# Ledger of designs, part 2: VH-VL binders against f1miw6

Target 1, 251 residues: f1miw6
Amino acid sequence: MPHFAKPLLRNIITRNLFNSIKKKQCLQYLQTLRTLQYDGFTTVYFGETDIPESLVTGEDFSDGYYMPTPTWCVVHAGGSQGWVPWKYRMFLRDELCIKQEDNLFFEFCDVVKKAYGKCAIVVKERRRQDATRPKEGKETEAQAHVPSVVNLTSVTCCPEVAKSYGHKLLTLPSPYNYLNPLDSAWSSLKWFIINNRKEFCLQSVDGVYSYQYILFSDLISKGIERINLSKWRTITTKVRRWENYYLGKLS
Short names: E, the ipSAE of ESMFold2; O, the ipSAE of OpenDDE; V2, 0.75 times the mean of E and O plus 0.25 times the DockQ between their complexes.

## First folded at step 1 (VH-VL)

Design a06 (framework fv_acasunlimab_arm2)
Fold by ESMFold2-Fast, scan of step 1:
Structure a06 (fold): chain C 251 residues (1-251), chain A 120 residues (1-120), chain B 110 residues (1-110)
Amino acid sequence: as target 1 above (251 residues)
Amino acid sequence: EVQLVESGGGLVQPGRSLRLSCTASGFTFGDYAMSWVRQAPGKGLEWVGYIYSGGSTYYAASVKGRFTISRDDSKSIAYLQMNSLKTEDTAVYYCARDVWGSYEYYFDYWGQGTLVTVSS
Amino acid sequence: DIVMTQSPSSLSASVGDRVTITCQASQDISNYLAWYQQKPGKAPKRLIYDASNLETGVPSRFSASGSGTDYTFTISSLQPEDIATYYCQQYDNLPGYPLTFGGGTKVEIK
């Protein structure tokens, strides 16, 4: 398995099933989601994944020389109806602080309202990244005041914004990643990258890597397209089985 | 401007029925869950029940089986049908709009309330 | 049902005083707590949500904190317009289970 598939993380989830606070949060999430589904809400899973350039090159820096690997953040959403009809976003992690996060989520909410009507938007609970270094001039005051554990991606997902478009925003507790079909879609994307990266490799010139953005973006786009409606239905069926398991276990 | 206006309160005898209305304006009514909260004279707040945007309803144990919440999204009205009224049901009844988000049901807008007095 | 115990039931303080109200849940409510202000003859107004977040337009003299089962609401410098009954409300509940309010704290000026 690729390093980014992280099979050990799935084993860790089993131990976390006995955390009483997270059990309560998971049960509340499942009950709320099922009630919204009954009430006609379309479920969409919104999130992100990080794709390091080293995943494309296959290079390692084990020669005692460490260079930070540029990391691309891909933002998309999907569900039993496939990928949402919204243009996915891709940007460098180090540019995140200059993005107008709220603008992207406003656009997303409008698009899915037009496509599906009222939606139950599921985001994965995320811990804040390690504290930033003392004032680098990149971090905004708002980012500095973000809670340590929040329902955020690289795009700020605000419940009030979702509500203004007729949606409900739900946060899936972090130990229950099996309940997020998007994580399976991201794993499929990364496997596609590994198996097809030879066509889109980075090149070294005098020991310095040159990045080929167009080829990289094409590889990502092809990988996303490969995760078609049939694949999404398979993934969401697996999630439904896990939901039934947790619902029976926690109630 | 978001506005909620309750109506239909009054004096009723025990065992009879009364229907309250909550007329909403200034927002897309059909997209919000609505709650009823009551307050007996000189007492605290007590949740009565709520209705989701899709129509599913939930009730406090004290009123379950006697009260029914419904809504007419085309008219932007929520209703509370109160049957088999008891003297303990005497209260000011508020309608309130539920805030959206994970684990919500704290209220962002309230009506002015309508008084229901159950007495023989 | 989650029982919310609010204390004190009433208090009298002078203008400029620091006023503290407490709210105790019968079980861990994970910060799913709101605070409301109700003036005589008026509907309640939400001041605080998610235990510590201040509503837009609410004066900064109002604040709240807490976690688990124990929560506090503070008015740092009491003003005449703050005379009201204050309620906590928990919303850490399964769909279909009751929302519960504290008994209320009546705040009066001496």
Scores: ipSAE 0.007, ipTM 0.392, lowest interface PAE 15.6, mean pLDDT 76

Design a07 (framework fv_acasunlimab_arm2; at its last look DockQ between E and O 0.05; V2 from the best seeds 0.00; counts 0 for: pae E 13.9 > 2, placed apart)
Fold by ESMFold2, look of step 2:
Structure a07 (fold): chain C 251 residues (1-251), chain A 120 residues (1-120), chain B 110 residues (1-110)
Amino acid sequence: as target 1 above (251 residues)
Amino acid sequence: EVQLVESGGGLVQPGRSLRLSCTASGFTFSDYWMSWVRQAPGKGLEWVGYIYSGGSTYYAASVKGRFTISRDDSKSIAYLQMNSLKTEDTAVYYCTRDYYGSGEYLFDYWGQGTLVTVSS
Amino acid sequence: DIVMTQSPSSLSASVGDRVTITCQASQDISSYLAWYQQKPGKAPKRLIYAASNLETGVPSRFSASGSGTDYTFTISSLQPEDIATYYCQQYDNLPSGYLTFGGGTKVEIK
C-alpha cells in the first residue's frame, strides 16, 4: 500500500533550511552586537518572564490535568551594569488586558538613554514563535528586510522608537537562549520565589487578585534585589565567553 | 515515579572524550534544572555543573572549558560531554534534578551513577 | 566559591549516642543548606533542606539547625542503620555556577 512521501521530504527540507537560517541569524546578531559595542553602544537586555501561581503555591500539575491559573508577567532589563535603573513592571495575565500600551517601550528607551547613552537593546525571540514550523502560505526564510516590530506578550518593541533615541534594537534567535543573561536572572528570581514563598503567604485573604498581587510584588522585589551587580557581572561574563566561542565557530 | 538513569560510562585514556546521558521519566522534564555531581573513589561529592530550563549552563572551576552540559527536552535527556579527560576526572557521575534551584526539590532524586575511569 | 568547612571528617560512636556534625560557610548563605546521607555503594539521599526541614519519611532522631554561616546536624540517638557518610551542601550561589558540598563526615559504630 504505497503512500505519497513528498510531504515528509518537504518537512525535512524545511527543517534543514530553518536550522541554517537560525545559524546565519545568530552570526549576524553577534557581528552586529560587536560592531555596536566597538562604536560605544551599551548592551542592555530587555525581556519578560512568566510567574505562574503554581510556582508560588507549590501546586503540582504533573498528573496530566491542565487547569487555567493566573500568570504574572514580570518585565525588566539588565546588563553588565546590573539592573537598569528602571522600575520593573508586573502584569496579570489571567484576564484580558485592557489598555495595553506601546508607550512602555518608549519610556524604557528614554530611561536607558539618560542612564547609559546610546544602547544596543537586545530582545529574545519568543520560544513559541521560533519553535513552530512555518505555517502553510508563509515563508520560513528570515532574510534581512525592513525591520519588523518585535512583540513581547505585554510590550511592543519598535525599532523606529529605539532609533529615535539613538538606540539599536537587536533580536536574539531563540535556539541560542544561553546567549541571553536574562534567562539566568529569571531563573534566579524563580529560585528565590520557591525558597521564600512561605514567608509571604497570607493566612486570610478576601480573594481579590489585587491584594494577592501586593503580597507577590513584595516577594518579587526582594528576589530582584538579591540579583546584585556582582551576580550580573558573572552572568554577562559567561555570556560573552560563549559569544566569542560562537563567533569563532560560525564565521 | 521519578526516575533518572545514567549511561555512557566506561574506561577511557587521558586526553580522550566521553559522553554521558541521563534519561529522565515521571516528571515534566522541561520545567526542571538538571545537574551533574561526581564522586571520585574514596572521596566526597563534587558538583560538576547545571543546565537550567532556558539552556544556560554553569560549571565548577575544575571542569570549566572541558565539559559541556546540554539537554534535549523532546527526549527528556540531559547530556554531559567530557573532553580532554584527566585522571582526576575518574569518578562515579550522578545526574540530579532541581525545580528552579528550589530547596524543596533540590537534588531530591539521584540516578544510580555511571563509572568513568580515566587511565592508561 | 563558597567554601563549606565540615567537621569532623570522621567519628565513631556507640548505639544510642548523640552525634553532632557541623558545617561553616565562608559567607552568609541565608539557610540555603541541605544535608545528605550516603550509605556505601549507594547514591546520596537528601535528609534535610533549607537548614532545618526534614524530608518526608526521615526519622525524627535526625535534626538540623543554623543560620548565617554556622549550621549543625544532629542524630539524637545513633542507630546501626545510620552508619553512613553525611554531607552538607549550600545552594545560595545558584545559578551563578558554584554549588559546594562539605568534605563529608564518616559515621561508624564502635
Scores: ipSAE 0.000, ipTM 0.463, lowest interface PAE 13.9, mean pLDDT 78
Fold by ESMFold2-Fast, scan of step 1:
Structure a07 (fold): chain C 251 residues (1-251), chain A 120 residues (1-120), chain B 110 residues (1-110)
Amino acid sequence: as target 1 above (251 residues)
Amino acid sequence: EVQLVESGGGLVQPGRSLRLSCTASGFTFSDYWMSWVRQAPGKGLEWVGYIYSGGSTYYAASVKGRFTISRDDSKSIAYLQMNSLKTEDTAVYYCTRDYYGSGEYLFDYWGQGTLVTVSS
Amino acid sequence: DIVMTQSPSSLSASVGDRVTITCQASQDISSYLAWYQQKPGKAPKRLIYAASNLETGVPSRFSASGSGTDYTFTISSLQPEDIATYYCQQYDNLPSGYLTFGGGTKVEIK
């Protein structure tokens, strides 16, 4: 009457440890964030989203011939004050931009210091080799113990750099998606793109990449602008309700 | 490997009671919110109620005061106690999960459902 | 209670067609919306969460977008296996616990 080669008990222990670690990380994150807010730090959520060019071209017009679509990474930050007064960035998912990105976080920290003073900069946790959020029974023992990655794919976020400007860099734990207002902002951007892409596509000239890029970047800019201060306040109020819920639940 | 299995459905007369069970496996049950969702024959989905990992419950207005959701974390079972049953409670009842209400895990797994028929 | 109005209630399309379903909330739900597929005789399967995030393993022909009160779900090139009823669902009332599904859209192939 054997068990499977891998002991069932070890798998249960690994899953329980992973969940326990995430609960503790969330509680620590919330307590630290709330303390910083009470100390006068302005909360700024810094993040990125991937926008495939097919989102603009309308992949629903595919003729059955599937071609790889270039993916653009859009980097921005916002909070209850709206979008930060910093020019958002767009990068192709490519290693060629790495060196310019090393200095981008310095510029970001300086801009938000000038705009808001000391900030609590929140970046979503990204686990090594976790391209997709693992479901229970799918994560390995190794995955449960890997160190958290605090860097965006596009930008290196250094805690020491943030500190040199008077900021604090915080990592938002991955399963607590309701705690990130930026995810709602990104959804709004993608919705704008899908519903307004025909206006820009009708203006494009086939085969002219530079002209198409201008129209593409203009569409992105207009989408970002539509996420106004009122929308940001609505989103961040929802996040505040979730923070209060988790603080009561996890403490 | 995540699995939810409903049981306890059947034919019941109006005004009587029935208890449904949802047996969970393949995950740390105590960390998840559990929900019941029902679907009347040929109709759409209707949320019935939630039980949070801490035991707090919320119910749809249509069942509040008649239905009670509970859980036994040691057995990985969620229950739906249905009292004062009406013919309009006839439906397939599904259980589903959510991780602390995180959105990413909201209703990511459903059981296959159990049919409750309320008829004289 | 947040009311979700889904349209159309049913549609018939040919294989390869683009299918669009809309969902409208009675109030701003801040992109806390999921989309589900229910094939005949089976339990629902979540395809999309947070208005636009595709579940792992779901084909790229499925997409969704939306914000505020207006949400859209699209199948770019309808396949025979996509015959199903599709539902939107708001979860903006969490953690207070009130959830609402749309009325569903039955997708059939001509």
Scores: ipSAE 0.241, ipTM 0.676, lowest interface PAE 5.7, mean pLDDT 81
Fold by OpenDDE, look of step 2:
Structure a07 (fold): chain C 251 residues (1-251), chain A 120 residues (1-120), chain B 110 residues (1-110)
Amino acid sequence: as target 1 above (251 residues)
Amino acid sequence: EVQLVESGGGLVQPGRSLRLSCTASGFTFSDYWMSWVRQAPGKGLEWVGYIYSGGSTYYAASVKGRFTISRDDSKSIAYLQMNSLKTEDTAVYYCTRDYYGSGEYLFDYWGQGTLVTVSS
Amino acid sequence: DIVMTQSPSSLSASVGDRVTITCQASQDISSYLAWYQQKPGKAPKRLIYAASNLETGVPSRFSASGSGTDYTFTISSLQPEDIATYYCQQYDNLPSGYLTFGGGTKVEIK
């Protein structure tokens, strides 16, 4: 059991902090974020986490046959006041179900507008696995190309949609994912799943066969609920410290 | 091999000043935060303060306003300037390193320490 | 400041015994906890970081666990070379925060 804690904590600070381009992007992100905050935008972090079924079942498929276990994607948002008053979504992702929920971001934008007014919506940059080495082409002025669209696994986040609701969409550079409080929240959720999954198991006996069922929805719900306002404040305070550190260091 | 060597310890009278040095080798000094930790004779460990790679410093309440941490990256040396010394400051002073705030690298290497005795 | 309460302050055990030390934080430190071993007349050595991760080269008889406010350090089978004072340390307040140690646990052999 102790082996699973290692990966969760290692993901906090990626060594790639030394890429000058990424540092610049981080600084730009932080400066923009601060500007928006001063302009009265409420910061909300919108994101997703993948929960492999194996994490829930506890089945160690370590024996080389990587049968792609179904993966659940949980989408939610948080801010300084805790979880956004929006119902989290859960999607099963398998080889057959790659459909993005196009309307989910609209719904989210409307909810946060009602709850907080104008928001700075922060999303993580998707690690493009296939980012082929950009050819050494021309130092074109890295105009902060606000990506026209930020695609999460299950949700498409469009800056224009955000704008239509009076929001601003910000992309957090991938090496600095730990500046997103959701990262800590997701880690906590996964930890909860691993340690409490047995309590959400039901046994059913059908003739000669005994089956164990996990109340997955309840498990996730309880895990999310466990991240209370106090925990959120702690996480966001820590993130703020790091933000300040980088603003000071990179300016 | 990573080495940290403290120097500058000794006997001083209350109210006097002393400067400790931590000479670092075996790593890129400028990339690391440096911390000072002290231990009074027969007592536990007490964090004194740290300096970031960017030069920002933080201090324990017990030494704040009296102690100053600095660094010379060109020489790979961290300093602890101790002013207005008190008898309670009597301790072995250790320097430690930390890599850009990652918990994995926090205090992973320590010097052998230098003794500071504050006595009348 | 985050206060670390370490228990016990001292213990004596026989070779081969299981030794357990606890550290309680005054607030949730989110597993930002390290354990150190300090042998007599020597500088401290970090054994554990991030609450449960063993340093490279540390014997497997050493382990640690915990979350939130409560953390445990364990020596599964005490050896003569394990005579030392052990300290917990929180670093949850990084950056721009205070680091605090527990009071220490002196481990002796009967």
Scores: ipSAE 0.021, ipTM 0.565, lowest interface PAE 6.1, mean pLDDT 84
ESMFold2 (binder alone), look of step 2: mean pLDDT 88; pTM 0.897

Design a08 (framework fv_acasunlimab_arm2)
Fold by ESMFold2-Fast, scan of step 1:
Structure a08 (fold): chain C 251 residues (1-251), chain A 122 residues (1-122), chain B 110 residues (1-110)
Amino acid sequence: as target 1 above (251 residues)
Amino acid sequence: EVQLVESGGGLVQPGRSLRLSCTASGFTFGDYAMSWVRQAPGKGLEWVGYIYSGGSTYYAASVKGRFTISRDDSKSIAYLQMNSLKTEDTAVYYCARGFDYDSSGYLYFDYWGQGTLVTVSS
Amino acid sequence: DIVMTQSPSSLSASVGDRVTITCQASQDISNYLAWYQQKPGKAPKRLIYAASNLETGVPSRFSASGSGTDYTFTISSLQPEDIATYYCQQYDSYPPSGFTFGGGTKVEIK
């Protein structure tokens, strides 16, 4: 009987510690962000979204959830000033080009410094096993060599690189997704893709729809353009409301 | 006040066809996606199909090729055309509102109709 | 395919009791989860969206929390009018991939 009770209590204690750590991280994030905003930093949300080719082609599999198709990653940034004056990037999720990722963040920091001056750059935290776990327990070889590529920032965002341009890099803790206006922008983009994909998918002689990278990138560009400054102001106002709510709840 | 009203349900024989309608009021219908969800007697909820505001349609595997969803934005009506009906299609069919063009990506069903019963027997 | 496992399938409690229902996703759904209440003979009504946000006009005794793959729904003080079947639904995947619901939890009074 003692052995039966011990594992259950251990799991409850671990979950409570994990939850309390997340609450503290969120409060610290919000306090730091507000302090930076008071000090004249411009808030910029930098992130990514995954767009499976099946979303573009409208492909219906027998089970509806099977995802055998390639996934494209779109990287962009925005805030109350609208989309940053920087060309969004798009690449295959499985592309292993670490140097392009590093160069991209350097370029991004330079662009926003020229546009806005010093910025508070907000990125989502990585998958729990990377950055959000309590950092307790031992790492295993299996965890080390089977890294998760889902819901990660595909671009390496180095705090030291941001600092070299006068910026501050902030990590938005999971699960506080309502604190990221990019999630709303990405949703609008995906809705636009679904409703307009047929304009960019060509009927083949076989009666099968297909798409080309150039046509796909045009679809993405149009979707991004639709999210104008007025839309961003509406989205960021809603985020501000959620920030005030969480500040009241967590302090 | 947002309202969705389903109609067209009834008793039909296996292999026959039936068309359901969902009449919407209280919102700008053309801006929203619409969904059909069914519930067999005494069972849980099962998504049937979805139509985006732009007209793109998607279906659950169990009904693909037999059911067709369409919409008439001028009349604020969504339709579910059910062909080659099977006894396992017997259920209450609900119309539910999807998300609008300006959605934050929260694809939840915020309003549902009262449902219409479809019985496939004999 | 995202599978939603809801527990328990049914429960009986007394008026004033705290009731907790759990929902587990087969993969991380990033808080894209809603909770619905369905009273006998009626259509489902959404009570919670985005894992923890209470709908306007829904009594404060209803709450929900969770993240990743594990989510909970709580009624802090069960009332007679709360007798219903409750369902969770993920919307992390969407058409063409579709939506999935939990199996439901029937809440009754002892």
Scores: ipSAE 0.000, ipTM 0.383, lowest interface PAE 18.9, mean pLDDT 76

Design a09 (framework fv_acasunlimab_arm2)
Fold by ESMFold2-Fast, scan of step 1:
Structure a09 (fold): chain C 251 residues (1-251), chain A 121 residues (1-121), chain B 110 residues (1-110)
Amino acid sequence: as target 1 above (251 residues)
Amino acid sequence: EVQLVESGGGLVQPGRSLRLSCTASGFTFGDYYMSWVRQAPGKGLEWVGYISSGGSTYYAASVKGRFTISRDDSKSIAYLQMNSLKTEDTAVYYCARDSPYYYGSGEFDYWGQGTLVTVSS
Amino acid sequence: DIVMTQSPSSLSASVGDRVTITCQASQDISNYLAWYQQKPGKAPKRLIYDASNLETGVPSRFSASGSGTDYTFTISSLQPEDIATYYCQQYDNLPSGYLTFGGGTKVEIK
């Protein structure tokens, strides 16, 4: 699996436009978003990305011995106004799962309300992860307990919480994730990490590799800061062109 | 550091085939989109096509159906297979790496030295 | 297909002169424009991306600006090593879906 978000190809994008169910969902999403924008709502894209520590160390476990790399979940939001003036969150996958901070989205909604007024908050639709069908015989037993949902560190975004601050929560259909500028921002962050990882030492003073939260967060913070207002405007302008294309094709 | 080295160019007769190679070093090849760009003698630059990190391809209309781009990430090589060559395909062919700023953005931060393909009877 | 028109096709200037090249797109390309320098017999080198961002290591005498359909590239004080052909390139993937270069501007010293 690549460390970057899956690439978007023109052929795949074009073919996805012809999926009738998702096409209608995308049209509804775009029409709702444009109506909210006309009504003075500021669009902010809220989401997360996983940063495996191997991106920083450049290491990979091979030779038949596989050890999971600790993975950090980075949560942030941005739009044409740049990154929102909200401190991004960074959690180790297991810690976020244990903590389950229900108040995070409340704080986010309050911050963007103070900064921008009413917002259209766009979140990514989760891809279906349980598509298994029972199979005949003993092979079915091996798959009997396949989970419907994989354990993730995703922040719960409650529509009622958003509404209480005057916001509207929108879900971007999964085949149209390329309409999410935040994915481009995440790709830029990961490229920054890969190209600057040699400048950051994560080796502990005891001579074994250990990841100090402060040092690791400094690298992430620098990568996020590099995605400045100008870059966000470029990213969101490209997304708007894709939105206009879909509105013309789908309506 | 980052290097792209093209090879396989030469003189070829119209209607025949030729395969170009682009050997990459100094970066994680499999993570990048790779493009081919050509330049006819004394003329400007023309984009030929790309291959994504996942292996998906897209081509300029002038070469679609005749040219195929492929990659071998284990060897860090991109290929351009040119079939049914025409006199107007005569050009220096450059291998170019897509910018890391936006994956698949279509702007090129590194280029190879180019390899000349001459299609003549 | 998005057509990129460069002007002039060639120019001759003296060392120290300000040189300006323009690039016009047949439609709005939303700042998805790069500028390349190509010296005789060499591969192109990217100098500018996203219409106005200078590549790391490129001298500050090079700059670019523009928006929509109209873009400019400037060398504030021409040096002998700047003799080259300069190309603009759009990378706005819609509606054409193709990448297109301008025709190039050959810069020579008098």
Scores: ipSAE 0.006, ipTM 0.448, lowest interface PAE 12.2, mean pLDDT 77

Design b01 (framework fv_bermekimab)
Fold by ESMFold2-Fast, scan of step 1:
Structure b01 (fold): chain C 251 residues (1-251), chain A 122 residues (1-122), chain B 107 residues (1-107)
Amino acid sequence: as target 1 above (251 residues)
Amino acid sequence: QVQLVESGGGVVQPGRSLRLSCTASGFTFSSYGVHWVRQAPGKGLEWVAAISYDGSNKYYAESVKGRFTISRDNSKNILFLQMDSLRLEDTAVYYCAREDYYGSGSYFFDYWGQGTLVTFSS
Amino acid sequence: DIQMTQSPSSVSASVGDRVTITCRASQGISSWLAWYQQKPGKAPKLLIYAASSLQSGVPSRFSGSGSGSDFTLTISSLQPEDFATYYCQQANSFPLTFGGGTKVEHK
């Protein structure tokens, strides 16, 4: 169930207008996705999540000395068939160190085609960062009219590349994040990390980056493995329930 | 709020060139694939060309391939169609059209410009 | 190329009539079909996408049905503003192709 908020009365009209626009976008997304599923396309949710090293080490960065916390971007995909049989990727989230390999999405499309056939690849709504983007703090209803580009920060996803492999690339509109089971999988991963980090975190390292990376990668890998087929079926079933609800309510 | 405005049409002599433009406003132009669709006077609609949101992929109808070039300038929100070696059969109103928001290869045109007429002097 | 055959080429109707227009694809296009309305001197307007989904702002008297190769556009109760030419379009593959159009004219 989505969390309920009770805005002030004078804000209800503005929020209702914004919600109306977003509901239309959501309906279009759901109708397109359901059509593809009926046509035999396998639904695959492709996305990324940020894991700060402080989540792994449990360090508290407060009081008089702020160390920038390195953050890792983890990229993976999954659906009702579990995680895709594609090795997840990790990138250090530093604007000088983020490597977008143009062939990575090609490789992904090829792997899922071999595993599942034609796929409906769902990516969460993201905006390409450019100089013309609207300034935050302006009207939210105006921002609801701004379309997203189909790009992750770590991987360039091209609709035409997906189509060349027989896939379709769909953008899930914000704020309907609960229609993305991958977000639930990411939450499970982060809770696994918090609860198991003590088994994988060293109290000190001699500044050997490779060793820290190997340890960190093992923890991430174990967390991903714990989100098994059964868990994926549970979260995708919940998403399917919400999809059916919105298709029935909005159409 | 979404607007597409075509320009550049006119009377041309066979064998000559003409460049059409389509100026977009009211949406993030760089997020959408855009198309050219033409309609001969009193006839039906004919798809001409398409360009992806980033300009990396271009598609053409066989009747115009090798003669027409589609391009875009995302910094200026402008779509172009360079028409070379024009023939009498190219007489038409040329529309620019935006493909719908969600779905690769689901090329439904949710917004159209008002069109620009390309015709030939005798 | 996928050929789109639209019928009838014209239909004479009166306000209040039920109008049915059909469209046939030369090969399977799943539900990748759109319907457009065009009034004289105006650009086409999207009515229906994905064979049966009503575009925002379009009156509910318009409906679409079909999948695969055979599709239908229905206007349940024709209004004065509905006298126009209607086109189907396959969105399955390049080159994109349109039907020949159906002119709905006053009887």
Scores: ipSAE 0.006, ipTM 0.409, lowest interface PAE 15.1, mean pLDDT 78

